VH-VL binders against Basement membrane proteoglycan (unc-52). Designs and how they scored, part 25

Target 1, 184 residues: Basement membrane proteoglycan (unc-52), of Caenorhabditis elegans (q06561r450to633)
Amino acid sequence: KDRLMFAGDAEGVTISDIEERTIDRNTPFSFFKTGYLTFDGTTDGVAKYWRLPQRFLGDKVTAYGGKMEFEIEFSGSGHHSSEPMVVLKGNQNILVHRVRNQEHVLRSDSPVRITVETYETNYEQLNGAAATREDLLMVLADLDAFLIRATHVAHQTSTSLGDVSWEIAVDRYTPDGLALEVEQ
Short names: E, the ipSAE of ESMFold2; O, the ipSAE of OpenDDE; V2, 0.75 times the mean of E and O plus 0.25 times the DockQ between their complexes.

## First folded at step 11 (VH-VL; framework fv_potravitug)

Design w6 (from v6 with heavy chain T28N, light chain S93H; at its last look DockQ between E and O 0.52; V2 from the best seeds 0.00; counts 0 for: pae E 2.1 > 2)
Fold by OpenDDE, look of step 11:
Structure w6 (fold): chain C 184 residues (1-184), chain A 117 residues (1-117), chain B 108 residues (1-108)
Amino acid sequence: as target 1 above (184 residues)
Amino acid sequence: QVQLQQWGAGLLKPSETLSLTCAVYGGNFEGYYWTWFRQPPGKGLEWIGEIYHSGSTNYNPSLRGRVSISVDTSKKQFSLKLRSVNAADTAVYYCARGTYYQWFDSWGQGTLVTVSS
Amino acid sequence: EIVLTQSPGTLSLSPGERATLSCRASQSVSWSYLAWYQQTPGQAPRLLIYGASYRATGIPDRFSGSGSGTDFTLTISRLEPEDFVVYFCQQYHSTPYTFGPGTKVDIK
């Protein structure tokens, strides 16, 4: 199980946009909220993401079927971001998770735990097309980016990330053992 | 190919409890949101509620707390209970398979439930 | 809740003709989270389109979807005899997930 706990250190987490065109490695973070990594600043404009460190990357095929969890909190107002909450990139493929009913789930100054089980049914292509099992496994086989949305509302003044975990199970996948269903 | 088969009583009296079960054959049970719908005669479809394999549920507020959906992951089955039925609950009830993003690619055959005194 | 309307209520056409069905939402549907279903009398709905424009597995290419925001369209390029049934749109933007009242395609 991969886990990220914050205790006065960013643990290699950085901030970028969804395309990782701008990676700010010198972003000042604060740790006033116990167990959280906090960015104090406005995030107006292009949505920003927490970029998870190397230990969350590489061959993550064994994460299939496992539970991904993290906590987020933000301060601000305005419309909710329509950008994906989670972005996985690998093997020139991108899969995203958009939180449904996020207007009812995400509230300012109210911590919330997000849970995403690692199934293709919980992801989609960036353009909204369905993700296949093959898509997900290809991404997981050589995961080179793991992003969690940091921008949640239009007028945001602060955002925090905490208690990130991803279940990495024993070898569950065998090419001959995992049935591939053509669902889409 | 995934198949959904549903069963339950089709004739009820007012105030009774509707009870239907849906069994899933083929495919994974995990990773989908198992959903119930109903369709009154000659009308559109109404979303009743959903359940994840973990037991997490969401219901249509229009049913005013009369609905309960349960799941048995070991049997790959999920069930619907609708309490205190009346004539307005007469409809064909469907179970369906949905992704996290609630479009539904597989459906049960439907069960006509008639409520009459 | 998001209310969906469909037009026309009934569409009378002949085999081989082009059918255009409209679905309108009472508010904007984010990311085009709109699906179309086909329903034959006495049968369960069949998924045709999801994400406003993506055909479901096994759906013939004569079916296509388009639109965004509040206005969506299902197009059947050349009607086949089996296409003369009812079509519903469905939004999955927010709960409760809702369907349109349907458009019936009948033979002229």
Scores: ipSAE 0.862, ipTM 0.921, lowest interface PAE 0.5, mean pLDDT 93
Fold by ESMFold2, look of step 11:
Structure w6 (fold): chain C 184 residues (1-184), chain A 117 residues (1-117), chain B 108 residues (1-108)
Amino acid sequence: as target 1 above (184 residues)
Amino acid sequence: QVQLQQWGAGLLKPSETLSLTCAVYGGNFEGYYWTWFRQPPGKGLEWIGEIYHSGSTNYNPSLRGRVSISVDTSKKQFSLKLRSVNAADTAVYYCARGTYYQWFDSWGQGTLVTVSS
Amino acid sequence: EIVLTQSPGTLSLSPGERATLSCRASQSVSWSYLAWYQQTPGQAPRLLIYGASYRATGIPDRFSGSGSGTDFTLTISRLEPEDFVVYFCQQYHSTPYTFGPGTKVDIK
């Protein structure tokens, strides 16, 4: 299980655009919300992402069948972002997760826990086409980037990330008789 | 190719509970949202609700309080119960397989449920 | 709740002709989360298009979809005899996930 708890430290998380370019280098992170990494330097027009550190990258095939969870909170108003919530890049491919019903799920000043199970049915290609199991396994086999959306609404004043975890599954069931088991 | 087969009683009296079961063959069960729809005679389809393979459910607000969906992962089956039926519940009921994003690539054959006195 | 309307209600054409079916949403559908289904009377729906424009597995290339926001189109480039059935659009932007009333493609 890989985890980030944000006890006064960013733990290698940066804030970037979807191309992983670091944005707003002059605005430090805040930790006034216990257990959260907070960024107040968001400006309109540029979608920003929390970029996860190296320990979430590399060979992550064992994460298939497990789940990823994180908490988010934001302050702001206006139209909800159309950007994906999670971006996974690996083996020159990109898969994304978009939160369904996000206008009901994501509300200003209301922390929410997002759970994404690591199955292809929870992901799409960047253009919106369905992801296959092979697509997901190839991305996980050599994961180069793991981004979580930081910009949620048009007129955002604050964004926070907390309690990031990504659990693995152990073999329990396969098409040919092996089993996959979610580690708890 | 995944195949869904459904069954259950097709004739009910008012106030009874509708109970249907859908079995899944030839496909992965995990990661999908197992869904029920209905189609009243001469009308469009109505989404009833869904169940994830882990047992989490989501229902159409118009039916919340009367509907429950359950899953048996070992048998690769899921079931619909609709309590306190009336004539407005007369419809063809379908089970279907959906992704997280809720487009439905496989459907059961349909079960006509008639509620009459 | 997002309401879908479809036009025309009935489209009368001959085999080999091009069919154009419209679907309109009461509010914007993010990411073009709109699907098209075909339904033969007495049978279950068949998924044709998801994401407004992506063909489902095994669907012939004569079926195509387009549109975004509130306005979506299903096109059948050359009608085959089996295509003279009813077509529904469906949004999966928000719950409850709703369907349009259908367009019947009828043989002249």
Scores: ipSAE 0.598, ipTM 0.808, lowest interface PAE 2.1, mean pLDDT 87
ESMFold2 (binder alone), look of step 11: mean pLDDT 91; pTM 0.920

Design w7 (from v6 with light chain Y54H A56Y; at its last look DockQ between E and O 0.57; V2 from the best seeds 0.71)
Fold by ESMFold2, look of step 11:
Structure w7 (fold): chain C 184 residues (1-184), chain A 117 residues (1-117), chain B 108 residues (1-108)
Amino acid sequence: as target 1 above (184 residues)
Amino acid sequence: QVQLQQWGAGLLKPSETLSLTCAVYGGTFEGYYWTWFRQPPGKGLEWIGEIYHSGSTNYNPSLRGRVSISVDTSKKQFSLKLRSVNAADTAVYYCARGTYYQWFDSWGQGTLVTVSS
Amino acid sequence: EIVLTQSPGTLSLSPGERATLSCRASQSVSWSYLAWYQQTPGQAPRLLIYGASHRYTGIPDRFSGSGSGTDFTLTISRLEPEDFVVYFCQQYSSTPYTFGPGTKVDIK
């Protein structure tokens, strides 16, 4: 199980765009809210992502059937971002997770816990096409990037990330792991 | 590939409880949202609600308080109960398989439920 | 709640003709989360299109979808005899997930 707790340290997390280009390097992170990494930088119309550190990358096939969880909180107003919440890149493929009903789920100054079970049915290709099990396993076999959306609304003043974890299937409440049911 | 087969009583009196069950054959059960719909005669479909294998549910607000969906993952089955039925509940009821994003690629054969006058 | 309307209510055409079916939403449908279904009388719906434009596996390429925001279209490039049935759109961008009232494609 990998975890980020943000006890006064960014633990290798950076701010980037969806292409993983580092942005806003001159704005320091804040740790005033215990357990959170907070970015209070200027909104400049560029969609921003928390870029997770190396320990969440590489060969993550054993994470299939597990779950990733994180907390987010933001301050701001305006229409919600059209960007995906989670971006996984690996083996020259990109899969995304978009939070359904996000305008109800994501509210200013209201922390929310996002859980994404590591199944292809929770992911799409960038263009919105369904992910296959093979797509997801290929991405997990050589994971190059794990991005979590940091820009949620048009007039955002701050954004926070907390309690990031990714568990393998054997650590879940459902003990069946990576076993898949076959067709009848 | 995946097959859904549904059953339950098709004729009810007012105030009775509608109870339907859907069995899933083939494919995986985990990771999908197991969903109920209804279609009144000659009308469009109405989403009733969904259940995930964890037991997590979401229901149409118009039916909240009367509807209950349950799952038995060991049997690969899920069930619908609708309490206190009346004539407006007469419809063909369908079970269906959806992804997290709620488009539905496999459907049961349908069960006509008639609530007598 | 997002209300879907469909036009026309009935579309009378002959085999081999092109059918164009419209679905309009009362609010913008995020990420074009809109699906199209076909329903033959007495049968369950059949998924044709998801994400406004993605054909489901095994669906013939005569079916195509387009649109974004509030306006969506299903096109059947060349009607086959089995295509003279009812078509529904469905949005899945916000709960409750809703369906359009249907367009019947009727043989002339």
Scores: ipSAE 0.635, ipTM 0.834, lowest interface PAE 2.0, mean pLDDT 88
Fold by OpenDDE, look of step 11:
Structure w7 (fold): chain C 184 residues (1-184), chain A 117 residues (1-117), chain B 108 residues (1-108)
Amino acid sequence: as target 1 above (184 residues)
Amino acid sequence: QVQLQQWGAGLLKPSETLSLTCAVYGGTFEGYYWTWFRQPPGKGLEWIGEIYHSGSTNYNPSLRGRVSISVDTSKKQFSLKLRSVNAADTAVYYCARGTYYQWFDSWGQGTLVTVSS
Amino acid sequence: EIVLTQSPGTLSLSPGERATLSCRASQSVSWSYLAWYQQTPGQAPRLLIYGASHRYTGIPDRFSGSGSGTDFTLTISRLEPEDFVVYFCQQYSSTPYTFGPGTKVDIK
């Protein structure tokens, strides 16, 4: 199980946009909220993301079927971001997770735990097309980016990330043993 | 190919409890949101509620006080109960499979439930 | 809740003709989370389109979807005899998830 706990250190987490065109490695973070990484500043404009560190990347096929969890909190107002909450990139493919009913789930100054089980059914392509099991496994096989949305509302003044975890199970995938059902 | 088969009583009296079960065959159970719908004669479909394999549920507010959905992951089955039925609950009830994003690619055959005195 | 309406209520056409079905939402459907279903009398709905424009696996290419915001369209380029049934739209951007009342395509 990969876990990210913050205790006065960003643990290699950085901020970027969804395309990672701008990676700010010198972004000042604060740690006033116990267990959280906090960015104090406006995030108007292009949505920003927490870029998870190297230990969350590489061959993550064994994460299939595992639970991904993290906590987020933000301060601000305005409409909710329409951008994905989670972005996984690998093998020139991008899969995203958009949170259902986020208008009811995300509230200012109210910490919330997000849970995403690592199944293709919980992801989609950027254009909204369904993700297949093969798509997800290909991404996981060589994961080179793991992004969590940091911008949640239009007029945001602060955002925090905490208690990030991703279950990495025992090898359950074998090329010959995993039944890839053609369901779509 | 995934198949859903549903069963339960189709004739009820007012105030009784509707009880239907849906079984999933030929596919994985985990990762999907198992959902119930109903369709009154000649009308559109109404979303009743959903259940994840872990047991988390969401219900239509219009029915929340009367509806309960349960799941048995070991049997790959999920069930619907609708309490205190009346004539307005007469409909064909469907179970269905949906992804996290609630579009539905597989459906049960439907069960006509008639509420009559 | 998001209320969906469909027009026309009934569409009378001949085999081989083009069918255009409309679905309108009372408010914007986020991320174009709109699906189209086909339903034959006495049968369960059949998924045709999801995400407003993505054809589901196994669905003939004569079916196509388009639209965003509050206005969506299902197009059947050339009607086949088996296409003369009822079509529903469904939004999944907000709970409760809702369906339109349906459009019946009948033979002229």
Scores: ipSAE 0.890, ipTM 0.941, lowest interface PAE 0.5, mean pLDDT 94
ESMFold2 (binder alone), look of step 11: mean pLDDT 91; pTM 0.918

Design w8 (from v6 with light chain S30T S93N T95L; at its last look DockQ between E and O 0.58; V2 from the best seeds 0.00; counts 0 for: pae E 2.3 > 2)
Fold by ESMFold2, look of step 11:
Structure w8 (fold): chain C 184 residues (1-184), chain A 117 residues (1-117), chain B 108 residues (1-108)
Amino acid sequence: as target 1 above (184 residues)
Amino acid sequence: QVQLQQWGAGLLKPSETLSLTCAVYGGTFEGYYWTWFRQPPGKGLEWIGEIYHSGSTNYNPSLRGRVSISVDTSKKQFSLKLRSVNAADTAVYYCARGTYYQWFDSWGQGTLVTVSS
Amino acid sequence: EIVLTQSPGTLSLSPGERATLSCRASQSVTWSYLAWYQQTPGQAPRLLIYGASYRATGIPDRFSGSGSGTDFTLTISRLEPEDFVVYFCQQYNSLPYTFGPGTKVDIK
């Protein structure tokens, strides 16, 4: 339901660190690659994130059981980042998604589509502990940040984000057949 | 809370197809990676492969040409087939429930499969 | 693929003693994606630890895990009679997901 296609416009996406302490409001993005938002700026050794706009935030409990998808492309070399690929913040809690087998999934100059189904089994707490369904539903009930990793390797020269979408479904049931319930 | 029960033929001749089924009782079926392992007598475990509830699979490269895993979501069951078995396929086979991150919190009881010469 | 080795192969101890089991990976395990399992002969494995240090549901406090990178440790602070079984480490960083050869904790 919600989508970013980057047809010559950043659509409200900004770059920040994981804590959102430094948000670059004047980042010079490139749109030469059709369908992509590209950043070629100098890295300062600090991990950077694509910070998604307001339409991906707020009450997203109906997204439970759906999926988020986006495309990644980068240029560079060196060791892969140890940072999470996706960061969701809400209700004073943080859940992350780390891409398994990432050294073989993420390759320089090779675009890849990342799919993260919106189930607690695809997320961890920031410290690496398992996420519960209650954790995920609470974050989704009042989502205040949706970050996608922009720095992937140590010596990165370019990073691109494309075709972001999140399936929002109101008539899905829980796996045991019960209706999806908003956490109180 | 979740329980896995497995069954299938325990004695095979060379060249036959190993076929095992695992049923899931309790808990949620969606969101998990339904996984098969094997353990030759007195040896360590080998990851065979996984199936997501959507039907998406991933297999150990050492078995890729002979193995298939399938799911029946209406019955909450998933199955292992290993074609063209030989004596080296003799092992205890386990089904298990895993997360995306592939640690396994629930296991079936195990099925000894013996391949005679 | 990531090869796991475990030491010692057999650890001979008495009930009440502290056991320390080691697992070494052939290359760094990202995010400490390492699990420990207990296996009683004739039974399925039981998950003890995931993420190098997080106890699985229902696992007693005497089991603890630590380590990062290539070196990981399972500690059993006070051995109970039921603990004299085999322990395996498992990495889930890279395909294929692999297990160590096991450490048997044997009663003196």
Scores: ipSAE 0.577, ipTM 0.815, lowest interface PAE 2.3, mean pLDDT 88
Fold by OpenDDE, look of step 11:
Structure w8 (fold): chain C 184 residues (1-184), chain A 117 residues (1-117), chain B 108 residues (1-108)
Amino acid sequence: as target 1 above (184 residues)
Amino acid sequence: QVQLQQWGAGLLKPSETLSLTCAVYGGTFEGYYWTWFRQPPGKGLEWIGEIYHSGSTNYNPSLRGRVSISVDTSKKQFSLKLRSVNAADTAVYYCARGTYYQWFDSWGQGTLVTVSS
Amino acid sequence: EIVLTQSPGTLSLSPGERATLSCRASQSVTWSYLAWYQQTPGQAPRLLIYGASYRATGIPDRFSGSGSGTDFTLTISRLEPEDFVVYFCQQYNSLPYTFGPGTKVDIK
């Protein structure tokens, strides 16, 4: 199980946009909220993302079927972002998770735990097309980016990330284990 | 190929509780949101509610707390209960498989439930 | 809730003709989270399109979807005899998920 806990250190987490065109390695983070990484500042414009560190990358095929969890909190107002909450990139493919019913899930100054089980059914292509199991496994086989949305509302003044975890299973892929289906 | 088969009583009296079960065959149970619908005769479809394999549920507010959906992951089954039925609850009820993004690619055969005195 | 309307209520055409069905939402459907279903009398709905424009597995290419925001269209390029049934749109943008009232395609 991969886990990210913050105790006065960003642990290699950085801020970027979804394309990772702008990677700010010198972003001033704060740690006033125990267990959280906090970015104080407006996030107007292009949605920003937390870029997770190297230990969350590489061959993550064994994460299939595992639970991904993290906590987020933000301060601000305005419309909710329609951008993906989670972005996985690997092997020239991008899969995203968009939180449904976001208006009922995310509220200012209210910490919330997001849970995403690592199934293709919980992801989609960036353009909204369905993700296949093959797509997900290909991404996981050589994961080179793991992004969590940091911009949640139009007029945001602060955002925090905490308690990031991703279950990595052992011996999950056996001949009589994971059933493969061709549905798409 | 995934198949959904549903069963339950099709004739009820007012105030009784509708009870239907849907079983999933030929596919995985985990990772999907198992959903119930109904369709009154000659009318459109109404979303009743959903359940994840972990047991988390969402219901249509229009049913005013009369709905309960349960799941048995070990049996790959999920069930619908609709309490205090009346004539307006007469419909064909369907179970279906949906992804996190609730479009539905597999459906049960439907069960006509008639509420009559 | 998001209310979906469909037009026309009934569409009378001949085999081989092009069918154009409309679905309108009472408010914007983000990311085109709109699906189309086909339903034959006495049978369960069959998924045709999801994400407004993506054909489901096994769906013939004569079916296509388009649109965004509040206006969506299902097009059947050349009607086959089995296509003369009812078609529903469905939004999965927000709870509760809702369907349109349907468009019946009948033989002229």
Scores: ipSAE 0.869, ipTM 0.928, lowest interface PAE 0.5, mean pLDDT 93
ESMFold2 (binder alone), look of step 11: mean pLDDT 91; pTM 0.922

## First folded at step 12 (VH-VL; framework fv_potravitug)

Design x1 (from w7 with heavy chain G27E; at its last look DockQ between E and O 0.72; V2 from the best seeds 0.00; counts 0 for: pae E 2.5 > 2)
Fold by ESMFold2, look of step 12:
Structure x1 (fold): chain C 184 residues (1-184), chain A 117 residues (1-117), chain B 108 residues (1-108)
Amino acid sequence: as target 1 above (184 residues)
Amino acid sequence: QVQLQQWGAGLLKPSETLSLTCAVYGETFEGYYWTWFRQPPGKGLEWIGEIYHSGSTNYNPSLRGRVSISVDTSKKQFSLKLRSVNAADTAVYYCARGTYYQWFDSWGQGTLVTVSS
Amino acid sequence: EIVLTQSPGTLSLSPGERATLSCRASQSVSWSYLAWYQQTPGQAPRLLIYGASHRYTGIPDRFSGSGSGTDFTLTISRLEPEDFVVYFCQQYSSTPYTFGPGTKVDIK
C-alpha cells in the first residue's frame, strides 16, 4: 500500500545513523539509475540507514501480517556489515530484521529484492532476543522510525534503494484472537 | 501453546516414496517456518528443509531433487515427501516449528521410518 | 556448510556438579546464531538456548550459554537428576543448518 518509486525524487527519504543522532536532510542523491535513490558519498566509517518519510510512520497496526519489500544495490568490497537490515522503532521499543545468509544474498553490483513479512517471527530485539507478537504490535501502533540499512560492506563506493513498498494484511482471522484492523 | 502431531507410514521398501504429514494445533500457522528433520539411529539431527506458510521452500542440498515439502494452510498441515528411498533414509523423522531465524521451539513426537534391505 | 564439533563426547558427573559442554564451528557463526538442545532418548529435542546465550521461555536458570565466533559453551551450574541426557548444538547462521554430534552427560 505505501510505496516509494524514486522517479527523480527522494520522496522524503533521509540518511541517518541507527540512533538517529545525526540526520542528513540535505544529502545529495542521484537518480541516474531509474527507480533508485543513490548515494555515492562517504559514510565516515559510521553505519548509515535510509530513513523513511512520515507516511510510513504512525499507526501501522494494519500492516501486521502484510509484507514490506525493497530493492538494494551497492558497489564495494570487504567484510559485510554486522548491522541490522531493517530497524523499526515505536513506543520506546526497537525491533530489527537481520537478513539470513547475507553474504550469499548481498553481492556487489547485484540488485536484490528483500521481502520481510510483518510477523514477529521475522524480527528480533537489538541484542538478538526473540520478538513477541505484543512487541511487534506495540512498535507498529506508534511507529516513530523505519530505517533500512544503507552501508553493506566495509569498502563501499555506492549504495542504492529502490521500489520500497509496505502492504496491508490479507484476511487473517485466527484462533489467537488477532484482530485485523482496516486502515482509515 | 502449540502442538505438532505427525503421522505416516513407518515401513517402506527401497525406491518407494516416504510420505509424512504434520498437523499444527493451538497457535497461528502464519508467520512461521514449518520444518522437517531426521535423526538416523545413533546419530545427530539433519535439517531436511522448511516451508513458509505462503508455500516458499528451502531444502538441504544433500536431499535436493528427492525432497518435496508442501503446505495445506486451510488444514494447518504440512507434509514431507522423500522419493526413491534406500536404507540410508532409515531415521526418526521430526516436524518442528521455527522462526525466520531457524531455532526450533516446538517439535512433533517423531516417526520412525524404516527402509527394508 | 558449517561443521559443528562437540567435546567431550561423554561427560561423567554426579548430581550437583557443574557441567561445561563445548561446541566448535568450522567457520564463524554470524550474529552468534547458535542454539542448544537437550534430548532424552526416545524423545524429541527440547530447545534450551538460542542466540548463543538467550534462555528459551521456561528453561531453568541453571542452564546458560556463552561464546561467539567459532567457540560456544553450554553450562549447567548444578546438575539435577533429569539433566543426565544428551545435548546438541545447532547453528542457524547459514544453510544447510547443522547440528553437532552431541555430548552425553552421564551419571557417575
Scores: ipSAE 0.543, ipTM 0.808, lowest interface PAE 2.5, mean pLDDT 88
Fold by OpenDDE, look of step 12:
Structure x1 (fold): chain C 184 residues (1-184), chain A 117 residues (1-117), chain B 108 residues (1-108)
Amino acid sequence: as target 1 above (184 residues)
Amino acid sequence: QVQLQQWGAGLLKPSETLSLTCAVYGETFEGYYWTWFRQPPGKGLEWIGEIYHSGSTNYNPSLRGRVSISVDTSKKQFSLKLRSVNAADTAVYYCARGTYYQWFDSWGQGTLVTVSS
Amino acid sequence: EIVLTQSPGTLSLSPGERATLSCRASQSVSWSYLAWYQQTPGQAPRLLIYGASHRYTGIPDRFSGSGSGTDFTLTISRLEPEDFVVYFCQQYSSTPYTFGPGTKVDIK
């Protein structure tokens, strides 16, 4: 199981756009909220993302069927972002996850836990086409980017990320054959 | 490839409880939201509610007080209960497989439920 | 909830003709999360289009979808005899998920 626990250090997390171009290099992160990484800055019309560190990347095929979780909080007002909440890039493919019923899920100054099980049905192509199992496995086989949306509303003044985890399944032999089991 | 088969009583009296079950064949429960719909004669479809394999549910607010959906992952079945039925609940009821985003690519054959005194 | 309307209620055409069906939402449908279904009398709906413009697997290319925001269109380029049934739109951008009342394509 891959985890991020923030205790005064960003743990290799950076801020970028969806193209992974680093932005706001001069804006330091803050850690006033226990367990959270916080970015204090206004939105400028470009969606920002938390770029997860290297330990979340590489061969992550065994993450299939596992549960991805993280907590987000933001301060601000305006329309909700239409950009994906999670972006996975690998093997020249991009899969995205958008939160269902976002308008009812995300509120300013209201922490929320997002859970995304690692199935193709929970992802789609950038153009909205359905993702296949093969698509997801190909991306996971050589994952080179893991992004979590940091911009949630049009007039945002602060955003925080916390308690990031991704379950990884392990192979085990049982009398009934080989099975995948989620590593706790 | 996935097939849904549903069954249950099709004739009820007012105040009784509607009970339907849907069985899933050829596919796993994981990764989908298993959903119930109904369609009154000559009318459109109404979303009743959904259940994930974990047991998490969401219901239409219009039916929230009367509807209950349950799942048995070991049997790959999910069920619908609608309490205190009346004539307005007369409809063809469908179970369906929904993606995370909730478009529905597989459906049961439907069950006509008639509420009559 | 998002209320969907469809027009026309009935569309009378001949085989081989082009059909254009409209679906309108009471408010913007986020991410174009709009699906189209076909339903033959006595049968369950069949998914045609999802994401406003993506054909589902196995759906003939004579079916196409377009639109965004509050206005969506299903187009059947050349009607086949089996296409003369009812078509529904459905939004899945917000709960409760809702369907339009349907458009019946009738033989002229």
Scores: ipSAE 0.704, ipTM 0.876, lowest interface PAE 0.7, mean pLDDT 93
ESMFold2 (binder alone), look of step 12: mean pLDDT 91; pTM 0.915

